VH-VL binders against o60147. Designs and how they scored, part 44

Target 1, 175 residues: o60147
Amino acid sequence: MLEKNKYLYIFRHIQTNQVLLSQGNVLKKTALFQLPYPLQKPVAPNGMRPAKLRKDHWVPLLKVEFPNESMFQSVFMQLLNYRKYRSVQPLTSDLLKLPIPVRRRKIMRQEVPNTIADLADILNKEKFPENSVRLQLSDKSDSEYADWPPSVQIDSEEIKLSRGFREKTTVDEAR

## First folded at step 1 (VH-VL)

Design e42 (framework fv_tiragolumab)
Fold by ESMFold2-Fast, scan of step 1:
Structure e42 (fold): chain C 175 residues (1-175), chain A 122 residues (1-122), chain B 113 residues (1-113)
Amino acid sequence: as target 1 above (175 residues)
Amino acid sequence: EVQLQQSGPGLVKPSQTLSLTCAISGDSVSSNDAAWNWIRQSPSRGLEWLGKTYYRSEWYYDYAVSVKGRITINPDTSKNQFSLQLNSVTPEDTAVFYCARGYSSGWYFDYWGQGTLVTVSS
Amino acid sequence: DIVMTQSPDSLAVSLGERATINCKSSQSVLYDSNNKDYLAWYQQKPGQPPNLLIYWASTLESGVPDRFSGSGSGTDFTLTISSLQAEDVAVYYCQQYYETPYTFGPGTKVEIK
């Protein structure tokens, strides 16, 4: 009846800083397909895919609230395309000179700033209404990786890591 | 020149699983500019969207709340087809089932399968 | 869910006369950023699947006769057949694709008078 909000949930790996996007507040094992799984030892630009999803290793990075599914879908699809584009770029000569474990760590750690920059770039290209997109971060300083358009409102309250993205309200209280 | 061809049994007993397949020609099931949908039609509910699957670096799935928990939509890239499984069927699931291609992420449906009448009765 | 309604339930129109079908959504299907209405119209004849006529509220699908047109925005939409032909006897459905679950109107039956 009423227009329902749609959320994009972004997780980061505690150790590697790799990023996973989710349409739900809990990661599914299929989210690991977002990460490349190289057949050869030479490192893929976007790191390695873990064999199994260990939920305790993934914490909230960012929650994006959209007023409707069409805005969500546009941004979500573009983020996936940006991630794919990054994963197929040739490695720089500087990265190729690093030992494989150091190279992998460096590439993986860039996923957080890259994802935030990509999100901001997408939102700057779209002409969304003022204050229509709400961002809530686990670490508010991560918002400094990008310049945000007028369509974005950043919540002053951070996401509590102990709760993850899990909702405490019942279906009866859902907006 | 896209064509969708449906196959599967037209009679299912209550509590069993309804299984249908949609074979695609003229497009790829993993095409980045399409989503693959199942829709049913009955006198009581009219046209009802059941769910979609689409490929964007990985497979995504979206299901209607009315069938969520009972429904699975599976793409098969080797056979260029996608299937519907609906578990624990009741007589209320009796309908004509259609597969359909949606533009982009499954928005409007530009190509439809021929339809399969599925009757749920003992 | 967005609820779609159509009026009238059925109408009888003489050959060559105008047929008008209305569709209403329970909430706006206009996307502010791209100024597009996420609404489609379908024609269904007995024993056949629905056939796409119009998308984005007013864009005519390739191969569809130009006597069909769509208008409206936000919550109120209209499908018009400017000069009804015998082959236009069918049930017509509107559909929103603004958010999942995608939902259809209950249909309007068009018959020759």
Scores: ipSAE 0.000, ipTM 0.498, lowest interface PAE 16.1, mean pLDDT 82

Design e43 (framework fv_tiragolumab)
Fold by ESMFold2-Fast, scan of step 1:
Structure e43 (fold): chain C 175 residues (1-175), chain A 122 residues (1-122), chain B 113 residues (1-113)
Amino acid sequence: as target 1 above (175 residues)
Amino acid sequence: EVQLQQSGPGLVKPSQTLSLTCAISGDSVSSNDAAWNWIRQSPSRGLEWLGKTYYRSEWYYDYAVSVKGRITINPDTSKNQFSLQLNSVTPEDTAVFYCARVYYGSGSLDYWGQGTLVTVSS
Amino acid sequence: DIVMTQSPDSLAVSLGERATINCKSSQSVLYDSNNKDYLAWYQQKPGQPPNLLIYWASTLESGVPDRFSGSGSGTDFTLTISSLQAEDVAVYYCQQYYETPYTFGPGTKVEIK
């Protein structure tokens, strides 16, 4: 087919609940630029260093199938814009009163509900054809973070992959 | 490219409502990468941020404590504009009022309206 | 609220010479999670709205001459004009966008000596 790249793969971090968006079923290191918070502890003197991508720490959250590449590109770019805007918003005084580790954890925890709500908002605005967008979640209860438009069909089967969106590998039983 | 054009009366009596509008071209008031702000400037208070509105799944509103309770900022998606309503004005509200955009990439006020001098006097 | 202060209130600089303006915030505007300073600089000429020069403390806005630069982190920031031109005569403001309400410094007036 000439139309390619019609799938959006969304991952979440198993400890922090931070979210990464990917055009492929395998995360690339460049996806880490989406994160406002580094995963690795910063090292002095500058207080920061680049985070390393540990693929085993990221699990599937959601897979979105679009009818064509044009719709995929539109939604993907809008999701990135929502995330960027959220990262530059000023913090409330209540959040600023929290210790830094507590504040950071609280903000990170909201990335899953925020990403799902953002996706639903974009799909509600775009007015795609009925049942044209297919969602498959790792945990179907996450779909409850938003109200979905008629264009969305939620797959009855959850994602069962343990590492990324790749098939499970047979474990060596002779350990 | 992006332009903000202000309109509204320059004279308001004490206790009345001050009303200004900011028309947007080159961007959408409902853009998910922008926030729409009102700022005023006077010799006594300098530059003072009053509030903002922005669309992210639903409309959000933030207001400065100094005007909270008498300020309303309203987007109008059909006309691609947003307005400021400031109730119960006093001579202390005399200022040049600006509308301005915050863009997600900078977090800063990158486009401003031309400004409207509003004088509150009997 | 975060209070912004600037020094000096005004300075006179000869054409071609360096101008330095300081800005201080009452609280850190460095967001440790993304290591960004939520600090912007604006230029305002008489009868005009402020014009964005620098954001994230040191990032130059598109179209702004490279003689303008920003530095500093946390609570102490500096705007530098490396070689003052006649068109740079204006009032300069720093602004924090770390928390609402956004707050501005009182301004520094730059004049030709």
Scores: ipSAE 0.000, ipTM 0.510, lowest interface PAE 14.5, mean pLDDT 81

Design e44 (framework fv_tiragolumab)
Fold by ESMFold2-Fast, scan of step 1:
Structure e44 (fold): chain C 175 residues (1-175), chain A 121 residues (1-121), chain B 113 residues (1-113)
Amino acid sequence: as target 1 above (175 residues)
Amino acid sequence: EVQLQQSGPGLVKPSQTLSLTCAISGDSVSSNDAAWNWIRQSPSRGLEWLGKTYYRSEWYYDYAVSVKGRITINPDTSKNQFSLQLNSVTPEDTAVFYCARSGYYYYMDVWGQGTLVTVSS
Amino acid sequence: DIVMTQSPDSLAVSLGERATINCKSSQSVLYDSNNKDYLAWYQQKPGQPPNLLIYWASTLESGVPDRFSGSGSGTDFTLTISSLQAEDVAVYYCQQYYETPYTFGPGTKVEIK
C-alpha cells in the first residue's frame, strides 16, 4: 500500500550519539547502513554485517512534519546527501592526531549537532510558508544547535511512535 | 549523455513473474541526484508509474498502490542496472514497459526504448 | 491519487497553424511558497518512448524547439505548438509530480489535416 508520507523521524543511539534518518515512524534495520562506524566489527563472508537493531538502543531525536510529500522528499534527500558529503570529507589535523578509538568517539558525538544544523540549513534555503513546518524535539535544548527560518514552528508535543517500532520484527538481527 | 537500455522476455504466462532489466550508461545507478523509475503503458490504463529506487546513503524504494505487494525494483551497482520483478501476472498486465531516470523533482528526463510484454497462456 | 485529464482526445491541425492542448488536475499542483507548478509535458511518436518537452509547467527542456510553450497554473494547464510542423505529429501527455503516485493524462493525439 503506498502511504503519502510527510513526516521525517530522526533517531539517536543512546551510547554513541550516532543518528539514523527514517521515512516514517518505524525504524528498519536497513537504516543501519547509514552508519559510518558500525556498532559491531566486520565478519565474513560478505564483509561487515549491520549491527542488530535493538528497541532499547535507539530513541527519537526529532520529528518533522512537512506540508506535503514533495517537500518531505526534497528535504529528506538533501539531508541524506549532506550526511554523505560529511562522511567523505578529509579529517582535520586535530582529529588525525587522536588515537583511532578516541577520534571515532569524538566524530560520533558530533552527529546530533551536525544533523540538526544540516536540517536547519536546508530549511533556510527552501521557501516554505510561514509556520508550515512543524518540528518536535525530544530535548528542546537541541534546537539551539541552529537558527531556524520563519517556516519552522517548534512544538513541545511528545514524539509518538507506532507499535511496530517496538515489535519483534523491528528489533531483529542482521542476517 | 545518459542512456537506458532495456532487456527481458516479451512473453509471460499468467501467474508467473515478469522480469525486466534496465542497463544504465553515462551515469551511476547509485548517483545521489538521480532516481530510477519503471512505467508501463497500455490502451486501458494509459501511462502508469509503477515505482522507483534511488540511493541516498542507503537504498530507498517507492511503489504505486496498484502494484504494491507484487512488485520489486532492485538496483545492481556491480552491473550498473536496475530491474523490475512483477509477481502473479494476469493478462491485464500486458503493456509496454519503460524504465526512466528522474532527479529530485520526478519529471522523467531520460527513457529506455521500451519492452512490449504480453501476458498470455 | 491526483487524476489528470486532457482535452481534446485528438485534434487535426494544418501545417503552420497553432495547436492547443489542455490538461486539468483533480487538485492543485502549485506550491505557493516556491511558486512552482509540478507539471511536465511529454511527446510520444509511434514506436518511441515519451520525450520530455516541458517541466515546471512552462520551462522548455534543452533541445526542444521554441514553437512549444506551456502555460497555466494550479489545476489548468495548456501546451501550445505555435506553428505545427510535420515532425510534431504525436501523442502529447501531461504529468504531475507534486505527489506519489506520479500520474499522467490520457494523452491528446495531434494529426495533420
Scores: ipSAE 0.000, ipTM 0.477, lowest interface PAE 17.1, mean pLDDT 80

Design e45 (framework fv_tiragolumab)
Fold by ESMFold2-Fast, scan of step 1:
Structure e45 (fold): chain C 175 residues (1-175), chain A 120 residues (1-120), chain B 113 residues (1-113)
Amino acid sequence: as target 1 above (175 residues)
Amino acid sequence: EVQLQQSGPGLVKPSQTLSLTCAISGDSVSSNDAAWNWIRQSPSRGLEWLGKTYYRSEWYYDYAVSVKGRITINPDTSKNQFSLQLNSVTPEDTAVFYCARHYGDYFDYWGQGTLVTVSS
Amino acid sequence: DIVMTQSPDSLAVSLGERATINCKSSQSVLYDSNNKDYLAWYQQKPGQPPNLLIYWASTLESGVPDRFSGSGSGTDFTLTISSLQAEDVAVYYCQQYYETPYTFGPGTKVEIK
């Protein structure tokens, strides 16, 4: 019998700033299907988009601890819906004037502020108890992309990788 | 109303350059929400995308690997048209050539088509 | 390159009857993050260029009769003509726009029985 998950991890790409959501501290290859713009040229070795997950390219952005599984599931699903909604919105005239590669880079760079703003919006709409949702960020300045409700407690400690040996941040299981 | 009108010679000798033009009305060749494509159709290869050009603060060009190195697609903003040049043609290049606009990568407007026969 | 295949090569259907055309891609053209299938269907009549019928696998182009519909996702797609009319005699092509080079199916010829 496994303990039910109440943690949401958000990862960002070190070069593009694209965001992936994970139900644990290990990012799986299947999360790549969340991306609207592939990180590698089409023509993956397996003949499928997106290309293989590279664990050295993804780092934790933030970790959210919910009081229970039910609240985690609700917020996680709403966040996925917000991200899908954003991907189908018409592009502004300013973005349409940019070269396609430059346009894609600008859109990708906005995923971090957009995801943080979306998370805060969802949490502001939900009536959770005071200090019941705990946020831990890799860079605390990223919390400034949104106004947080009283239900949210931001951890004073930033997410850090172990020195001397590394914690797993991604997994691309081959067996 | 968008309309694409093709012009160019229908006969080209082997080893020569095939040249076609597509004149645009109802839209601008430098429109930042469109891309301008060349596609050919033959019994042996079916419908085959050759390449595209599009304007996004500067001009971009994408070409199919099958014709890369022989193909050039050139926009002309003053005449509101774009052209195809295909070098070193062989009888296997005999096809009906179409220009086409895409919006969202599906082709919503097509030219009337030009049959190009490569023969001595 | 993504290879597109269609079945059948040709079919004969009586006026007013249902016509069904299948299209398969060698790899998925569904992009999970936006939940869209990058697949279009075109109709081509003799002496004419292809004409867009359907895009995003199931979205009907403006001006196209509602007897045409598209379905399917990922690698398997279907074009359906609910009640064949005389003007529907044509060759039908599927096309993926998931990646360049854009590729087309070999076509399915629809004729009246």
Scores: ipSAE 0.000, ipTM 0.453, lowest interface PAE 18.0, mean pLDDT 80

Design e46 (framework fv_tiragolumab)
Fold by ESMFold2-Fast, scan of step 1:
Formats: structure tokens, C-alpha cells, sequence
Structure e46 (fold): chain C 175 residues (1-175), chain A 122 residues (1-122), chain B 113 residues (1-113)
């Protein structure tokens, strides 16, 4: 049987550094549910979920190509689980000492290193074949947030979004 | 195979500090795929989660509000174990204490220690 | 905090018959992004720690007999034992792991009639 989806796209917010995961080269508005909401306990005052998905505010952070759909689903679900656990964590005492705007900025900026570290952790745990997972990063220095297993090949190719769309419309299409 | 082995006193006097240790085999206390938890069980409160520690480039700690301010959970990488300290204990803290592993891979509290009955009385 | 409730408090079932235990959460434990319910079921026998039976509301833990099944979503969940055996006499707990503090139901005691 032909595998339907074996690609993971991760997007980051150009101003806040918040991260969204996608099962394709487009972001659906429901991806915003990955972000903490101000009324969601226990992170209520530090939750930062935009009311609407603004396509022009999100750029590709990285793209991962898996050997098959099963491996993609396993890794994708584990990443969502890691993000969920982080989003509902109580704040550390060090963060609580900071003014609310500074605290929120610090938390949001940690999403990129945290997501990259989580991805690497999952891939180190899963014993995939050597060079079977292809990782493309918009900024190669972001690969330094983690140690990568032999299964990962880091490529220098630009992350390309689907043709036929203007940049601002790409994140609205379902894949 | 993962195993959790508990040790510590079975009797603690009121106002003293309760100290328990959980030794880990078959996994690393600094594993990024795991969080290490303390849970207690009593007739009055049932099963009650107390807190967790986990390693993600640095150590993190998360405690239940009911014990926050009295509780400390400390990992020890060199001995591959983690401990619980609960300060200013009262008879209401009498319970069977369990350590347990949380797995981020999908399952939850998949391995538990054998349990330690701690009685707080004078 | 998310409050977990179980019904009934105790249940007596004849050998070979079906046992049904219900669990309710005060808030939804369904995470929309991955469509998973953060709900587990545990079995506890006297003198033993709880033993994981089911996670993600309906996924059987490795080694758990097929007579155990979980169902439900959001706030209402059910644990079913299709044909009760003597070794199934225990207290059963549901637990949410959607958010901290992680919370458990009060337990349902299953006994043979």
C-alpha cells in the first residue's frame, strides 16, 4: 500500500518564536489548539493562543521526511504529547519572579529549542535505520539544540511550500 | 526491564521530615522519555499524586498544590535514584507511598515501586 | 483540578459474566490536536501497587488479557471486563493525565457474587 503522509512540518512565529506542528506543508486553524490558552489551567495567565491563524506570521522552522506513514505517526503523536505536557506545567519559581510580559516572552522563546530537543529525543529512542530520516532546517544552527542519532540525515535544501499558493495562503490548505 | 525499589523509614514523628528513596534499574533517572513521580494512598484521600521530576537539558520539578511548600523531590544521577522529602508531617500524612515512572511515549505510570507504608504518630 | 468520579462504589458479578465500571471527569480530557483521551485504568490487588491496564482510554497495555476493554471519550469513560475471572477481584481506578495535578477516581471494588 502507498503511504499517504510521511512528512512533518514545524512552523515558528516570526515575533514570538512559538511553534506549531503540521502533518503537511500547510497549517490548519486547528493547529492553534497546540498553544496554551489564557484560560487553560495551570498556565492561564501565561497562555498565548492567537484568536485567528495569520499565515503571514508563521515561517517554516524545519521539515522531517520519514521512511513511511507509520514512523511519521509515531513521532508526530509523541511530539504532540510532549508539547501537551509542557503546556499544562506549573511555572517555576524563577519564572514567577518575572513581570508577566517578560515571563511570557521567555516561555515562548523556549518553544523552538524545546521542540527540537523533543524531536531528537524521540528519534534517539526510536531505533530507525541509519540515514532513514531526512531533516531540513531553515536555520542549521538550530540543529545544535540536540544530539542527533545516526538515523538522521541533515540536509541543506530549502524548505519549499506547495506550488500554486501565494505564501500567505499556503497554511490554510488541508493536507 | 524497568524496576523501582523503595527504601526509607516506616515510622515518622509529627513535625519531622519524611524521607524516602526510589532506586531505578533498567532506565536512567535522566532519561528524556520519563518523569519520576511520587504518589501516596490513604483511606481518607485515596490515590494522590504528589509531584514529579524530569530531565530535559536541565532538571524540572512539578508539585501538587496540597503539598507545595513542604515537598522536595531530588534526583541523583550518580546513584540512579530519586528521593522524596516531606517536611512538617502530621498524622494526616500517614499513607502508603509509591514511586512511579511516567512514560512520554504514550503510556502512563507504567512501572511502580513496591510501596512503603509510612505511619506518622508519636 | 480535574475531579474524577467512579460508579458504582462496589460491584458483585458472577464468574463468566460482564462487569462494567464507569468513570467521569469534571473537564474534558480529550486533546483536540492528537484526538487522544488522556485517561488510564489501573487494577489494584491487596498489598500490591496499582497495575496499568489501559491507556489513551482504549489501548490495552502489553500483557493485559483481551477480556479488558476501555471505551468513551471526553468526560465519560467505561471499563468493561467481558467475562469475569477469579483473578479479576480487585479495586479498579481511572486516572486522568491531561493536566497536573494528575488525579485518580475513588475506585470501584469488584467482587465475585
Amino acid sequence: as target 1 above (175 residues)
Amino acid sequence: EVQLQQSGPGLVKPSQTLSLTCAISGDSVSSNDAAWNWIRQSPSRGLEWLGKTYYRSEWYYDYAVSVKGRITINPDTSKNQFSLQLNSVTPEDTAVFYCARLSYSGSYFDYWGQGTLVTVSS
Amino acid sequence: DIVMTQSPDSLAVSLGERATINCKSSQSVLYDSNNKDYLAWYQQKPGQPPNLLIYWASTLESGVPDRFSGSGSGTDFTLTISSLQAEDVAVYYCQQYYETPYTFGPGTKVEIK
Scores: ipSAE 0.006, ipTM 0.555, lowest interface PAE 11.5, mean pLDDT 81

Design e47 (framework fv_tiragolumab)
Fold by ESMFold2-Fast, scan of step 1:
Structure e47 (fold): chain C 175 residues (1-175), chain A 121 residues (1-121), chain B 113 residues (1-113)
Amino acid sequence: as target 1 above (175 residues)
Amino acid sequence: EVQLQQSGPGLVKPSQTLSLTCAISGDSVSSNDAAWNWIRQSPSRGLEWLGKTYYRSEWYYDYAVSVKGRITINPDTSKNQFSLQLNSVTPEDTAVFYCARTGYSYGFDPWGQGTLVTVSS
Amino acid sequence: DIVMTQSPDSLAVSLGERATINCKSSQSVLYDSNNKDYLAWYQQKPGQPPNLLIYWASTLESGVPDRFSGSGSGTDFTLTISSLQAEDVAVYYCQQYYETPYTFGPGTKVEIK
């Protein structure tokens, strides 16, 4: 087969709703470099952000299957660019006036809708063939954060959070 | 190569609205790889960032507190440009205004040619 | 707001000699998660917009001569011109993009002795 990178795996943090992108079905420590937190100004840990990779704290959000590696690479790179630009954006004066815990929670809460909207925007611009990109979500209502192009087919079956994206699992801790 | 070209009146009366436009070539105003900024320069304040707009699945706007409430930055995808509107101007708003792009480096590049706007009766 | 300061206000340097400009931010512009300093340097000549020289504190912009270099981290930054040329006479500005509003230093004027 040798189709090396056809799948994009998107994870969310069970408490903070922060999002991580992965080329594989298991998160690697290096994925933490995607996180924009602590906030752009360094802040001492206060229990509001993941300090280390705890794999049991990250659950599947979305799995995307592309027709080939070229299309996967194009979308994955563009999505990383969206996240990079969001992560390096300076905090607005309005946000800076909020207490740190409130500010962090407000920003982190938006990562799931933002990531889904960004993915849809990229797919709308790319003009892939009809029904060539397959989405499988953990919660199908999350698809409502965006308008999807004709290239996208949403799987009727949701991802089971207890099983994660792992190829072989019998039981996973959800909490 | 991205280029920015500015247009708009160089003279505005106090209490009126200052309006400038920045035309983009070599990139789209809705590009996910860019943000579109307005900066002014005066002897009294030096270089002062005013705000930016950028498209990431939806339009976002950030404004400096010093002009927040008086400023609007509007993208126009059909004309591939973005504009600045600054309401209720005073002589203190007299400055050279620049539009500028930020990309992944977040440095401002390129810049428009600049427009000297004089606020006088 | 992050306040940027520069020193000296003006600098006279002989052709071929080294020019050094200092920039200080009122708080750190180093982002620990990616280990990048959110600082840029610009050159402005009369009647022209500023021109980007350096971003991420030490990364040289394409097309900028290699006699220009940036160094420093956190709150203290330096722009160095290793061998001043006639075309380098200009005002130089540092700028932080760590937090909005983005802020610029007051500028340092470089002149030939």
Scores: ipSAE 0.000, ipTM 0.526, lowest interface PAE 13.3, mean pLDDT 81

Design e48 (framework fv_tiragolumab)
Fold by ESMFold2-Fast, scan of step 1:
Structure e48 (fold): chain C 175 residues (1-175), chain A 122 residues (1-122), chain B 113 residues (1-113)
Amino acid sequence: as target 1 above (175 residues)
Amino acid sequence: EVQLQQSGPGLVKPSQTLSLTCAISGDSVSSNDAAWNWIRQSPSRGLEWLGKTYYRSEWYYDYAVSVKGRITINPDTSKNQFSLQLNSVTPEDTAVFYCARGRYYDSSFDYWGQGTLVTVSS
Amino acid sequence: DIVMTQSPDSLAVSLGERATINCKSSQSVLYDSNNKDYLAWYQQKPGQPPNLLIYWASTLESGVPDRFSGSGSGTDFTLTISSLQAEDVAVYYCQQYYETPYTFGPGTKVEIK
């Protein structure tokens, strides 16, 4: 029996700080549907026009290891729902006073802290066993965007900068 | 057991402010599992969602365009309640008003207040 | 805004017989990333608030009798009562929670034949 699908991979855009969630260590084009509708134009009914996926523009933000697939699916589903709810919220008056390009940059920059806070909120709600969820970050200071429950163990080792979450080639003796 | 209890006047004059309160028991108004909603029901418009407030690290507010900026929903953590203020009411605002709890993860309304009939009449 | 429609406006069904109510959304309420339909069904009896029956289009709320079931996906949804009982006389509403403003159908009144 092999355990499967117990990792959540979270990517960020190198320029905009927009965030994408993935069930695998490689982004699929369908992940672009997580991005909000264009702010300047209404979306046609049943229509969404995703941008092209450029995998070299997305780097690891964090990786979450769950004890089993059921816990992974529950948290992943809830994070997607949090992101969907955020995308339909009204803009504050301060943001509405800004030119559209400046407004968009400010909104996009908040996706990293928002995603981390949402993850922590979900994990606090679920009451998983102590130290059962392992969190690995590319920049450990990003963990400061939230208060983490006792179920979370933050890995002391940061994720190395590379092309996404792809595992490096190993030799036979590496265990 | 979660219970929502509504209070407020059932008669409001045109141009005045309609004010209702929903008291929560069995849950916290600042629970990160819930959003707190106001919904009204009239024969002409049916069930109409008016807005919500909810807490996720900070308070958020969302309102329906149909009330044209006349609405405010305000949580009160010390009293464990939330209120509705609807300004500049007209006879067309006559309705049964409900408060309701929505779940964050699916936003379905699993608990409702008893309802308050509000008549807008001179 | 997403517009919800229901059919029929009213339905008369004999005790023990099947009742079916249809709901349509003006755009898809299926969220591709989690494969969930953001659609709920409510029952409302005279003098009472609506009561949640079904969420995620087909998931039965705790405490609701198993004669109630929901089906459909995207834009077309159905609520089924497999064997109508006297206590099921009510108005039934569908509701989308895919985006705000949340919107309800106009309701279907179910009565005994």
Scores: ipSAE 0.000, ipTM 0.510, lowest interface PAE 14.7, mean pLDDT 81

Design e49 (framework fv_tiragolumab)
Fold by ESMFold2-Fast, scan of step 1:
Structure e49 (fold): chain C 175 residues (1-175), chain A 121 residues (1-121), chain B 113 residues (1-113)
Amino acid sequence: as target 1 above (175 residues)
Amino acid sequence: EVQLQQSGPGLVKPSQTLSLTCAISGDSVSSNDAAWNWIRQSPSRGLEWLGKTYYRSEWYYDYAVSVKGRITINPDTSKNQFSLQLNSVTPEDTAVFYCARAWGSYYFDYWGQGTLVTVSS
Amino acid sequence: DIVMTQSPDSLAVSLGERATINCKSSQSVLYDSNNKDYLAWYQQKPGQPPNLLIYWASTLESGVPDRFSGSGSGTDFTLTISSLQAEDVAVYYCQQYYETPYTFGPGTKVEIK
């Protein structure tokens, strides 16, 4: 029951570098509501429609294993809050000088370093027991975006899956 | 128990700056488990969320588009309070203003008593 | 922005009778990853700030009488008062906290018939 939800799966988009958080190893289309910028043109005059979920366009960024559900929920909810709040921050004057498409690409490209930094910041603040949180990355150099506390153990083995956190290579239906 | 106490003027002239303060007891303004919000209420717009500030390793600020560019929300850790500054007010800004705590980043579990602000010459 | 609507605009109910208020969101406020509906209900009496009644669509806030209950999921939500008391005369608001800006319904006024 509680034991079933001790993993956090973090995905990145292969083209935009946008990040999605998931409790499961398979993304659901509702995860797209996490994105501040759609991956495709708006379908309505009011815009803001979520992009179609193309599961083969999202690759593993990192997987976090917690010793229990309580620690998982605390960190997961804090990460969702960091991401949502960051998406509506006032833009700096430097960013406002850029054309809108260039500005949005620059913001989206920062999601990977920002997510990793946010995760490390949360873990540094919570002061969990030594080696209690296991972190596995697809590219270990991404760990260099932050300084990690003693509570974090980074696996020497990288994630070798190219399509999500599952071994299936078939294209999934996207909506 | 958490308590929010508001202070500020009841009358502001058009084009001037509206300033309100919310004093916090029973919690810390820098608590990682809270976000500190300003909400206003008027007959024409109903309940309208204006913005929030919260501490998550660093200070964050979110503002509603309707007031973005005119609004500033500032925490003060030494006094355990947060303030609202709304620039270039018009009669359309006349409302009862509330400060409120969100648990985490979710629902508003504690509210200040409210301050009626009238924008008139 | 997520637009919240409520029905009816006003409701007159006799003491001891059931009151039902509906709330609809323009987009789903159910988050699949944690299976929670990001919806709250508030009660506001004249001259007072709103008071939290229900959060996560159906969780009753501490100190709130058990005659209040919330139900629904996704886009359609209901607040029920099983046996209306005189002290329940108020305006009731639903609110989504799925995304910013947080948005409220226009309110439903509950009066004694």
Scores: ipSAE 0.000, ipTM 0.461, lowest interface PAE 19.5, mean pLDDT 80

